# VH-VL binders against Alsin (ALS2), part 37

Target 1, 196 residues: Alsin (ALS2), of Homo sapiens (Human) (q96q42r690to885)
Amino acid sequence: GYIASLHELATTERRFYSKLSDIKSQILRPLLSLENLGTTTTVQLLQEVASRFSKLCYLIGQHGASLSSFLHGVKEARSLVILKHSSLFLDSYTEYCTSITNFLVMGGFQLLAKPAIDFLNKNQELLQDLSEVNDENTQLMEILNTLFFLPIRRLHNYAKVLLKLATCFEVASPEYQKLQDSSSCYECLALHLGRK
Below, E stands for the ipSAE of ESMFold2; O stands for the ipSAE of OpenDDE; V2 stands for 0.75 times the mean of E and O plus 0.25 times the DockQ between their complexes.

## First folded at step 19 (VH-VL; framework fv_diridavumab)

Design x6 (from t1 with heavy chain T28R R98K; at its last look DockQ between E and O 0.80; V2 from the best seeds 0.00; counts 0 for: pae E 3.6 > 2)
Fold by OpenDDE, look of step 19:
Structure x6 (fold): chain C 196 residues (1-196), chain A 119 residues (1-119), chain B 111 residues (1-111)
Amino acid sequence: as target 1 above (196 residues)
Amino acid sequence: EVQLVESGAEVKKPGSSVKVSCKASGGRFREYAISWVRQAPGQGPEWMGGIIPIFGSAKYAPKFQGRVTITADDFAGTVYMELSSLRSEDTAMYYCAKESYWEDYFDYWGKGTTVTVSS
Amino acid sequence: QSVLTQPPSVSAAPGQKVTISCSGSSSNIGNKYVSWYQQLPGTAPKLLIYDNKRRPSGIPDRFSGSKSGTSATLGITGLQTGDEANYYCGTWDSSLSAGYVFGGGTKLTVL
């Protein structure tokens, strides 16, 4: 039902925030605190990735918190933040994915200096846990790629939950149409970014 | 780069209210949090609370809970801080500051607004 | 009384090194990243150090930060007359319902 789907959105948003927060606190911030990360260009690209990641994490965290208030209020569909402010979410996800793609195209994590690589190797188990990679034979770079593209999965989740919410309204209703359209936008973006 | 422009100095009587504004330019106003930090003469800064405009929900320091109200006008790109039941101890410089996305520091500050409470 | 404790004042001659301490607890400095702010007379605070030891663009490497346990330290080498200011440490405190806390401030005098 409608309320159940909203609770699912809130719960999964908080979980996703927790994961991103862990990545930020345990991987990105310590990594960026290293004295020698690599060439100026590589470092700048990584910093951009980290900055966009942090922004995304911040927005998702605040969204999760706001959903708690939403669930205690009128719960009007049109006031749902991922619907009302869909453009902001879509842009934030796009900007992040663009930054990580640019970083990878330019050589990615392989171009990091030895201290950074050593740090990542030292934390490989943690990276596997965070990325939910269960294959022990997976290479570090693949784990990292999986980890930093996790946000794309969340876009699919937004699309799914919006679609579920849509089914709670009459097909001819404006709420139905808005939820369907928004769902399509999130799904399209996820597909587009997933191909890169 | 973000610019924060605050409203002019205020002189108020005890028991009255004051509302200070902070206009943000540069970047995406809706996407970052603005906090209010005050500083009494000869003292250090004190965090009062903050808001993210897009979500409209403000958080407050316990000390000011119930007496301060922080709001945002997305169209005007402005954040407001209203402090009620003013006391002489509320005499201070009031700063608006942008909270970083890393959530641990303030990277941009306004020039401050002097609020004087006197009988 | 400030949640974070700083020495009220420090002084040194030009070219010398000074350190400013910031003491907190497990609910703030112990668990969070520390930032430092420089406040010149008649101006707003300016971010000087973030994430314990990182410098924003434009901040010279004469300024350094460190953290150990529940304490943080700001270091200033090659002291200049222009460094005369108030310095504040700051961080979030989990015991205050996610409230930001500042130190009491340290007045740096260049002799």
Scores: ipSAE 0.815, ipTM 0.920, lowest interface PAE 0.7, mean pLDDT 94
Fold by ESMFold2, look of step 19:
Structure x6 (fold): chain C 196 residues (1-196), chain A 119 residues (1-119), chain B 111 residues (1-111)
Amino acid sequence: as target 1 above (196 residues)
Amino acid sequence: EVQLVESGAEVKKPGSSVKVSCKASGGRFREYAISWVRQAPGQGPEWMGGIIPIFGSAKYAPKFQGRVTITADDFAGTVYMELSSLRSEDTAMYYCAKESYWEDYFDYWGKGTTVTVSS
Amino acid sequence: QSVLTQPPSVSAAPGQKVTISCSGSSSNIGNKYVSWYQQLPGTAPKLLIYDNKRRPSGIPDRFSGSKSGTSATLGITGLQTGDEANYYCGTWDSSLSAGYVFGGGTKLTVL
């Protein structure tokens, strides 16, 4: 029940953090270290993506660590950071998804300079592995799109696990009401960002 | 736009404790990692530890483990550092600083506050 | 006994070039990103360089950084009197508990 769902949240958050951390360290930081990335506008948009991605990665990493501590101490549902400070999570996901959408609408990875495209091509196997794309024939730009929109999938997972936690409480309880409301907020955001 | 302001200077006797505050503004304070860094006269900076206010869990440099407590009031936008069992070598300028999301540097610093330990 | 070793001082005339070294180990500079901080007299440290060689907005291109092996270097060209300051390298150290370490500092004098 409740404890099992808390372990699910903690385990999947650490797994998601590991994925984001690998993308940051193996793709974003090396890419942004290149001397020639493209036009001023394209570079500015990519730097904004990296900034928002790094902030999200940091938040998710710290959340995962806090859940581990949470499981070994106080286990009150109202003390969960994802509930208590849900607006920070929702805002961080929104800012990130807005940044990647703006970048892609303006031409995205296709407009990067040759050294950046060469870097991405040389790392295509890593990108495919990180994105979890099964089809060996998937093109680089589709792999990148799948990779950088992984956070929308995570929002749906939050909604599901929060609803599972809610079912461990009486419907009239404050815990149930808060968990249900938060689950709805994460699901609503996932739907809105999926349409962008 | 991030601004960090430490509390006023303090003069303390050996063996006592000091509690310094860092008030932050910038609208996203609750997710910032805020660190305390001190600098004794004529010395380089020393990282003491830090906290992310919404998580409430602090990390500490080994040198200060057991003597320092870092806490936060995430709704007030304030981080606190308490250093106990003060000695004369704790006389220093104390800064609060924001850790970058890349985690490798501090991109915003307060102006610092002096703690003087004398008898 | 600083984890990161810097020369205690360097000096040069206005308009000249200077470099400041920072030596560490495999547990810090060897596998972590290096930053550099400028501390003008009576002020807090200010970030000059991050991610080994990148400049924040507002830092002129006469400040540069590089890293090789377990050593990092801050370069300053076109020296100005206003560059007189202490300069510190900094990075995370993975030995024991994770902790941030600064170099002991290098005082730059512009004559």
Scores: ipSAE 0.366, ipTM 0.726, lowest interface PAE 3.6, mean pLDDT 87
ESMFold2 (binder alone), look of step 19: mean pLDDT 89; pTM 0.922

Design x7 (from t1 with heavy chain R98K, light chain K32R; at its last look DockQ between E and O 0.79; V2 from the best seeds 0.72)
Fold by OpenDDE, look of step 19:
Structure x7 (fold): chain C 196 residues (1-196), chain A 119 residues (1-119), chain B 111 residues (1-111)
Amino acid sequence: as target 1 above (196 residues)
Amino acid sequence: EVQLVESGAEVKKPGSSVKVSCKASGGTFREYAISWVRQAPGQGPEWMGGIIPIFGSAKYAPKFQGRVTITADDFAGTVYMELSSLRSEDTAMYYCAKESYWEDYFDYWGKGTTVTVSS
Amino acid sequence: QSVLTQPPSVSAAPGQKVTISCSGSSSNIGNRYVSWYQQLPGTAPKLLIYDNKRRPSGIPDRFSGSKSGTSATLGITGLQTGDEANYYCGTWDSSLSAGYVFGGGTKLTVL
């Protein structure tokens, strides 16, 4: 039902935040603290990725926290943040994916200097765990790619949850239409970004 | 680059309330936290609380809980700090500051608003 | 009384090196990244160091930061007259309902 779907959103949002937070704290921040990461261009692109990642992590974390309050309140569908402020979420995801794509197009992690590569190699097991890559034969670069594209999967989840919420309303209701439209937007973006 | 523009200086009587505003120049700040930090003369900065406009929920330092209210106006792209039951000890410079997405520091500060409480 | 402890003042001649300490506990510096702020007379605080040792754009490499355990240190080499200011350390404290805490500040005087 409606409440169950909201709980699912809250639980999965907190779980997703936890994962992103771990990536940020254990991989990105230590990586960026290294000296001699690579060329100026490579470093700037990486910093942009990290900045956008951090923003996304921040938003998701705060969203998860706010959902707890939402679940104790009136729980009006129109007040759901991912619905009410869908444009902001969609933009944040878009900006992040654009940054990671640009970084990869320009050479990506392969262009990082030896200290950075050594760091990533040293933490390959952790990267595999975070990315949920179970194949031990997977190359480091593939693991990294999988890891940094994880947010796209969350967009699909938003779409699914919003659609579930929509089914709790009459088809002719404004709530139904808004939820369905928003769901479509998240799904469309996920599909678009997933093709890059 | 973010610029935070605060409202003008205030002179208040004890027991009254003051409301200070903070606005990002040339835009809004819905998606990041704005904190209020005050600094009494000759003292260090003191964090009062903060808000993320998009979520509308504010956090407060225990010292100011119940006496400070932080709000956001999405239409105006402005964050407000209201402090009630003013005392002489509340005389200070009040800064709004932007919290970094990395969550551990404030990367941009307003110029501050002087609030003077005197009988 | 500030949650984070700093020396009230330090002084040195131009060209010399100074260090400013910041002492906290496991609930703040021990578990979080430390930032430093420079406040020139009559101005708002300015971010000087973040993530213990990182410098924002525009901050010269004369400024450095480090962290060990529950303490942080700000280093300034090649001291200049323009460095005369108050310096504050800051971080989040988990014991204060996730509130931000500052040090008491250190007045740096260039002799």
Scores: ipSAE 0.814, ipTM 0.920, lowest interface PAE 0.7, mean pLDDT 94
Fold by ESMFold2, look of step 19:
Structure x7 (fold): chain C 196 residues (1-196), chain A 119 residues (1-119), chain B 111 residues (1-111)
Amino acid sequence: as target 1 above (196 residues)
Amino acid sequence: EVQLVESGAEVKKPGSSVKVSCKASGGTFREYAISWVRQAPGQGPEWMGGIIPIFGSAKYAPKFQGRVTITADDFAGTVYMELSSLRSEDTAMYYCAKESYWEDYFDYWGKGTTVTVSS
Amino acid sequence: QSVLTQPPSVSAAPGQKVTISCSGSSSNIGNRYVSWYQQLPGTAPKLLIYDNKRRPSGIPDRFSGSKSGTSATLGITGLQTGDEANYYCGTWDSSLSAGYVFGGGTKLTVL
């Protein structure tokens, strides 16, 4: 039901935030603290990735906290922030995915300076753990790609949960239509941003 | 670059209240984590509290809990700070500042607005 | 009284270097990232250093930051008269949900 779907949204958002937070603190912040990171262009693109990732991570963390409060109060489905302010969520995911795509098209992590590459190699087990890649023979580049494209999976999850919430209302209701429309927006974005 | 703009200077009597607004120039940035920071003459900055408009939940420094109310228009992204029971010690520059998405600093500051409390 | 302690003033000649300390505790500097802000006369504070040692775009590399234990340090080399300002450290403090805290400030004089 409705309550179960709200708990699913809250629980999975907290889990997703924990993953993003770990990537930020254990990979991005240490990487960006290195003295020699690469050419000016490569560094600028990586800094843009980090900037957009940090915004997304912050948004998701605050959203998770707000959902916890939402579950303890009396709030209408239409007042859910992910529904009410969906354009901000969609834009944040789009900006992040654009930034990582731009970085990868220009050569990506392989064009970083030797200290950065050494850092990534030393942390390959951590990267694999964070990315949830289960094949121990996966190359570093594949691990990094999986890791930095995890947000696409989350968009699909939003679409699924919003549709579950919609089924708790009559098809003719404004609630059903709003939830279904929003679910479709998240799914469409996920398909558009997919690695194709 | 983000530009934050506070509302105009205020002169107030002790015991009254003041309400100051903050908006990002050139748009509605309702996802910004906006804090209020004040600075009395000759002193360092002092964090008062903050809010993210779309989430609506304000946080406050303990010193100001109960005297400060921070609110937002979640679609316009305008943030308001109201300070009540004004005293002469509340005379200061009041800044709005954007919290970083790394969460450990303020990366953009408004130019500040003065609040003067005198008889 | 600020929970972050800075010397009230420091001075040095043009071209020399200076360091400004910021002393805190395990509830702030010890577990959080430190930032530094420059406030030129008559202006708002401006971010100078974040994440203990990183510089925002446009900040020259003669400004540096470091952190050790519960203490942080801002370094300025190649001192210029335009560096004359107040400098503040800042960080989050977790004790009793105290929030963001700034140091009391250090006035830098370039002789």
Scores: ipSAE 0.588, ipTM 0.812, lowest interface PAE 1.9, mean pLDDT 88
ESMFold2 (binder alone), look of step 19: mean pLDDT 88; pTM 0.919

## First folded at step 20 (VH-VL; framework fv_diridavumab)

Design y1 (from w7 with heavy chain E103G; at its last look DockQ between E and O 0.46; V2 from the best seeds 0.00; counts 0 for: pae O 3.0 > 2)
Fold by ESMFold2, look of step 20:
Structure y1 (fold): chain C 196 residues (1-196), chain A 119 residues (1-119), chain B 111 residues (1-111)
Amino acid sequence: as target 1 above (196 residues)
Amino acid sequence: EVQLVESGAEVKKPGSSVKVSCKASGGTFREHAISWVRQAPGQGPEWMGGIIPIFGSAKYAPKFQGRVTITADDFAGTVYMELSSLRSEDTAMYYCARESYWGDYFDYWGKGTTVTVSS
Amino acid sequence: QSVLTQPPSVSAAPGQKVTISCSGSSSNIGNKYVSWYQQLPGTAPKLLIYDNKRRPSGIPDRFSGSKSGTSATLGITGLQTGDEANYYCGTWDSSLSAGYVFGGGTKLTVL
């Protein structure tokens, strides 16, 4: 039902936040602290990725925390932050995907300087754990690509949970319309971003 | 370009309350944590607490817990700080400051507003 | 009184180098990222250094930061008269349940 779907959103958001937070603290911040990352252009592109990733991590963490308060209070669907401020969420995911795509088009992680590559190699087990890659023979660069595209997978989950919430309302209701429209927006965005 | 603007200066009597507002001109504001930081004459800055307008959850420094209330109007992007039971020691410059998405520093500061507590 | 300790003042001649220390504990500097803020007379603080040593856009490379153990250091080379200001370190303190703390400040005089 409705309450169960809200708990699903809250639980999965906290789990996703934990993963993003670990990537930020254990990979991105140490990586960006290295003295030599590469050319000026490569460093600028990586810094943009990190900036947009950090915005997502921040947004997702606060959203997960706010859902706990939401579950104890008034539970109107239109008051859900992911609906009330849907353009912020959609834009933040789009900005992140654009940043990682721009980085990869320029050669991506293979353009990083040796100290950065050495850091990433030393942490390959952690990267595999975080990316959920199960094949131990997967190359470092493939693991990194999988890891940094995890947020696109989350968009599909939003679409599914929002649709479940919508089915708890009459199709003529304002709640159904907003939830269904939002679900469609997240699914459309996921498909658009995944075509790259 | 992000510019933070606090409400105008206030002169208050001991025992009263003051409510100061902060709003951004340009840039992003309401999805950031917005903090209140005060600075008494000749002293360093002192973090009082903060709020993220779109989420509405506030955090407070332990020193101010119970005396300060931070609220926000999330669509207007306005943040308020109310300090109660004013004392002369509360005379200070009060700043709003925008927390970075990393959460470890304040990247933009308002010009500040003076609150003077005098009998 | 501040949980982050800075010298009250420091001075040096134009063109020289100074360092400003910030001493904390394992609950803050030892375990968190440090930032530095410059406050010119009559103005609000301005971010100078974040993530221990990174500079925002527009901050010249004569400003540097470092961290070792529970201490952080701001370095300023090529001193200019326009650098006369108060300098504050800042960081989160886990003993305050996500409370932010600033140092007491260091007044830099260029003479």
Scores: ipSAE 0.581, ipTM 0.813, lowest interface PAE 1.8, mean pLDDT 87
Fold by OpenDDE, look of step 20:
Parts: C-alpha cells; structure tokens; sequence
Structure y1 (fold): chain C 196 residues (1-196), chain A 119 residues (1-119), chain B 111 residues (1-111)
C-alpha cells in the first residue's frame, strides 16, 4: 500500500540524504580546494555545481523530515515537501542539472582529471561505496561523474510515490489532481534530465 | 552581501511578552533556516529555535518549548521571535542567525537585540 | 550548564600557539560536524570554523579545527592581539530534539 511506499521513501530518503551529504563534504568540497583546477571560469563552474548540489542536499534533508512527520501522523499528505514545494524542488533540480551540463560542456571533468588524480586515488574506496560501482575497471572520473548525477535518479522515485499516494483520494478531488500533476512534473523532469 | 537586520532594543516587565524581528537582505531568505540564539550577560550563546520561512515549520529548544514562538513573513523577508512570560533570566542579547546550505552551522549573524526584563 | 565543555580561559603571548578544546558526547560531537565561532567584545559571534576543520572565506590559515571521537579542538597559531576574544564550539545534538548546542566559551587573552 501507499503507507508502505512512504515508509520506503522515508528510509531511502534518509540514506540518500546521508550519501549526498558525504559527497558534498568528502568529495565536492575537497575538489574545490585543489590547486590548478583550470581556468577561473572552470573553477567557477565547479563552484556553482557544488553550491547547487548543496542546496539540493539541504532540500532533500527537509523532505526527509517532512516524511517522518507525516508517517508519525503529525501532518497531512499535502504537507509533504515534494508536493507542497514542488516548484522549489523542480527548479532546484533544473538549476543543478544546468550547472552540471555547463561544467561538462566546458570540459570540466577532463580538466579535473589531472589535478584530482591523487585525491581520487586516495579516495577510491569511498567513491566506489558512494556510487555503488563495484567494477574495478571503471575509471575514477567516471565514478565522479556518476556521483554528480545521483540526485537526478531520485526524481523517478518521487513521481512513483506521488502516484501511489494519489490512489488514496477520489479522482475528482483536488488532492488527487495535485498529486497527479506533481507526479507528472517530476517524471517529465526526470526524463528530460536523464537525456542530458 | 547577506545582512540580518534585527529590531531595536526592548525593555519589558516580568510576565510580559517580547517580539523581536529579523529581516534578511542580500540573498535567498526563504530557503534558509533562521535561528534565534540568545546570550545572557557573561554567558555563552544559547539556541532557542529556528524556522525555514518557505516551509513555515519552526523547531524549538526544549527549554523554550511552549514559551517561544517563531514565525516568518515570507514576503517581507522577516522572521519573528516572540518570547512570553518573561523573567529576569530572559535578559539577554538576542541574535538571529542564518544556517548555511553547506551544513548545520550559522554563517551570518545579526547584530543582536538587547532585551531587558526588569520590574 | 552548557552541553559542550570548554576551558573557561586560555592565554598566550603574541606569535605563540594556543589550543581550545571542546568536549561533548556521542549524540553531538560524536556524530555531528563541529563549528567554531569567534566573538569579539561587543560584537555578534562570527563563524570561524565549520565541518570540524573547514575555514570560511576570509579566515586565515592560522585558525584550524580538528575532531576526534567526542572532542573537538580549535588551534590558533601566530597569535595576534586581535585574536583576543571569546571562542565557542557548537554542533547539533540529536538527543535534544535536534537542537543546536554551544560550548560554554573560552576567553582567549593575548599577553
């Protein structure tokens, strides 16, 4: 049922938040502190990626809290952050994706390869753990790339849960419509960002 | 530059209430948690509670639960802290502080509002 | 009484190194990031260190932070007269309804 789905979402959201927090603090921040990262522009692009990543992490944390409140009966379904503040989430994801794309297009990952090689080698196990990539043949830069795109994968889960939740309301109800619409927005964004 | 501007000094009688405001400028106010931290003379800072304006939900320290109310006016970019049933021990400097996106720390502070409770 | 414990005062001469300790428990320093704040006389606290050891922009590298177990340490090298202030450690405590907690503060006197 939908309650079970929400419990799963809550559990995975906490884990996801923890993972993102680790990526932010142990990967992104140290990367920003490296010397010879490239041109000023490249560094700025990476800073922007990191900043927007941090914002998403923050919002996801708040979402986790809202889920907990809901499951404990403190608040209604409409109070879920991904629903109540769907625009904020969607915009934040869009902005983040834009920053990653800009960084990528400008050859940011290629530029990071050399200056970050020692750091990535020292943190290989951490990178593999965070990315859940177990193939030892996978290049560390590819793993890093995977980490940057981790947030986007969560959008599909939000869409699914919202649809499940919608089944609890009458089709003609405003709640049903809102949940359906929101789900569609998350799904559309996930598809759009997944193609990039 | 991010600035937190607090309301002016207050002098209150015991048993009364005080409401202090904190207006943020120079950044995104709505998405950042704003906390209230007080500091009695000669003492260290004490966290009272906080709110994320866009979410509208406040958290309170257990010590102040039931006596403090934190609210936000999203449009005005202002957060309020109301403390009721004032006591002499509530005499302190009251700071608003912003939590960073990067972590659970306060990166910007207001200049503080002095609240004096005296009979 | 503050949840986090700091020495009430430390002192040293200009150019010397000082360390300020902050002791807590598993519910706060043990599993959370520690921040340090500098408070000059008559001013609001200022963020000095975040995430145990990170420096905000504008904070000189003379200031350093570390954490081990349930304790954190602030280090100040090349002590300057302008460093005379109160220093507070802070972190979130999961046992206090996710409340933020500060240390009692350490007064640093530059001799």
Amino acid sequence: as target 1 above (196 residues)
Amino acid sequence: EVQLVESGAEVKKPGSSVKVSCKASGGTFREHAISWVRQAPGQGPEWMGGIIPIFGSAKYAPKFQGRVTITADDFAGTVYMELSSLRSEDTAMYYCARESYWGDYFDYWGKGTTVTVSS
Amino acid sequence: QSVLTQPPSVSAAPGQKVTISCSGSSSNIGNKYVSWYQQLPGTAPKLLIYDNKRRPSGIPDRFSGSKSGTSATLGITGLQTGDEANYYCGTWDSSLSAGYVFGGGTKLTVL
Scores: ipSAE 0.031, ipTM 0.673, lowest interface PAE 3.0, mean pLDDT 89
ESMFold2 (binder alone), look of step 20: mean pLDDT 89; pTM 0.927

Design y2 (from v4 with heavy chain G50R, light chain R55K; at its last look DockQ between E and O 0.03; V2 from the best seeds 0.00; counts 0 for: chain humanness VH .586 < .591, pae O 6.9 > 2, placed apart)
Fold by OpenDDE, look of step 20:
Structure y2 (fold): chain C 196 residues (1-196), chain A 119 residues (1-119), chain B 111 residues (1-111)
Amino acid sequence: as target 1 above (196 residues)
Amino acid sequence: EVQLVESGAEVKKPGSSVKVSCKASGGTFREWAISWVRQAPGQGPEWMGRIIPIFGSAKYAPKFQGRVTITADDFAGTVYMELSSLRSEDTAMYYCAKESYWEDYFDYWGKGTTVTVSS
Amino acid sequence: QSVLTQPPSVSAAPGQKVTISCSGSSSNIGNKYVSWYQQLPGTAPKLLIYDNKRKPSGIPDRFSGSKSGTSATLGITGLQTGDEANYYCGTWDSSLSAGYVFGGGTKLTVL
């Protein structure tokens, strides 16, 4: 049912936010603090990734809070962040993905491999936990890459939940149309970013 | 325990309106979806519409669109169904039913309210 | 008349097995979970089966549900006199006129 779906989304969003926060604080921040990370350009690109990651993390946190408020009857459905601030949310995802792509295209991960190897080895268990990768043969840089793309996975979930919420309204209602349109936007973005 | 208590029987004239109430208890009312289902004599049940208090909006079957209004009072834990422009064909037992928390089926039903439309 | 089609009546002797079919379309049974309701004379419908085959607490094992394609089936084994009732299938329809839809009902008579 729709309520169960909302609760599930709220729970998973909270967990997701927690995970992203951990990535930010325990992986990205320490990584940026490493010496000899590479060229100035590489470092700048990584900083941009981290900055946009942080912004996205913030928005996801806000979304989680809005879900909680909605479920507790404090706020209406229209107050959900993914709906109320859909443009901001979608733009933030786009910007983040662009940053990651730029970092990748410039060989950022290859450049980070050497200077970050000790850090990654020391934090192997954490990386595996955060990424839920249990294969010991997976390269740590690959795990790191996986972590950077974690936020993109949630876009499909947002699209799905919005569609489900739409079923609660009359087809001819503005709410229905808004939810449908928003869902489509998230789905399209998910598909687009998933190709990168 | 979930309970749905409906208002008493109604006798109405054609062209008038009827408002039936369903008091819900035994859980978190705002998170519930309450549907109205009627059943004419000798016929099967017919879904009329649904309200989800947390959304504050109701959804209606096309057949009743424009003639039925479903509302909820969160404080009273009560859902209302108002049917206007009554006709003889509206003579039926009117049930409120609670949708399951997990899925879209009716796990609890009221005892029903008989509405008779006669001149 | 009803969106979901059921046989109007079925009958069998005590102890026997009966099946009640429910036919729909891709917009309802085809992509949604089916529920079954038992309605005893003079009572409100009671949930008998949900999610195609799941049973609420208190429902005997002799009741079963299944779904295939755009059709659902209610099975009753070890038929008892107390099973005499009307049975309705129901599900949500995802068409433009989305809403819950019921079958026309099946009257089960125990001979």
Scores: ipSAE 0.019, ipTM 0.577, lowest interface PAE 6.9, mean pLDDT 89
Fold by ESMFold2, look of step 20:
Structure y2 (fold): chain C 196 residues (1-196), chain A 119 residues (1-119), chain B 111 residues (1-111)
Amino acid sequence: as target 1 above (196 residues)
Amino acid sequence: EVQLVESGAEVKKPGSSVKVSCKASGGTFREWAISWVRQAPGQGPEWMGRIIPIFGSAKYAPKFQGRVTITADDFAGTVYMELSSLRSEDTAMYYCAKESYWEDYFDYWGKGTTVTVSS
Amino acid sequence: QSVLTQPPSVSAAPGQKVTISCSGSSSNIGNKYVSWYQQLPGTAPKLLIYDNKRKPSGIPDRFSGSKSGTSATLGITGLQTGDEANYYCGTWDSSLSAGYVFGGGTKLTVL
């Protein structure tokens, strides 16, 4: 039902935030603190990835916190932030995905300097755990690519939960239409970003 | 370019309240965490609280809980801080500051505005 | 009486090096990221160091930051008269009803 779907959204948002927060704190911050990361161009692209990742992580964390208080108050669907301010979330996911794509097109993690590559190799088990890669023979660069493209899964989850919320309203209602339209926007973006 | 501009200096009597505004420009401030930080003469800065306009609720430092109210006006691009039951110890420079998306520091500060509490 | 303790002042001649300490606890510096702010006379604070040791664009290499245990250190080499300012550390504190905390400040005098 409606309440169960709201709890699903809140619970899964907190889980997703926890994963992004771990990537930020255990991988990105230490990596960016190294003395030598590579060429100026490579470092600038990585810094842009980190900037967009940190914004996304911040938004997801704050959204998760807001859902906790939302569940204790008026639970009007139109007040949901991912519905009411969907363009902000959609744009943040798009900006992040563009940044990681630009970085990878220009050579990506393979062009980092030896200290950065050594750091990533040292943390390969952590990277594998965070990325949820099951094949222990997977190469480091594939693990990194999988890890930094995890946000696309979340867009599918938003679309799914928003559609579940929509089914709690009459098909002719404004609530149904807005939830379904928003679900379609998140799904469409997920499919578009998945093709890159 | 991000800019934060506080309202003008104020002189207040003990027991009254003050409401300071912070106008934000150079970006989409609605998702920004805007904090209020004060600094009494000769002392270090003191964080008072913050708001993120799209999420609506403010968080306050324990010292100011119950005396400070932070609100936002999304249309005006403005954050407000109201401090009530003013005392002479509240005489300070008041800054608005934007938290970074890394969440651990303030990357942009206003120039500050003075609130003087005297009888 | 600040949660984060800094020496009230330090001084040195131009060209010399100083360090400024910031002592905290496990609820703040011990498990959070430390930032440093410079406040020149009559101005707002300006970020010098974030994430314990990273520098924003435009901050000279002679400024450095480090963290060990529950303490952080700001280092300034090649002192210039323009470095005369107050310096503050800052971090989140996770104790009950937590918030952001700043040190009491260190006034740097360049002789």
Scores: ipSAE 0.671, ipTM 0.850, lowest interface PAE 1.6, mean pLDDT 89
ESMFold2 (binder alone), look of step 20: mean pLDDT 90; pTM 0.927

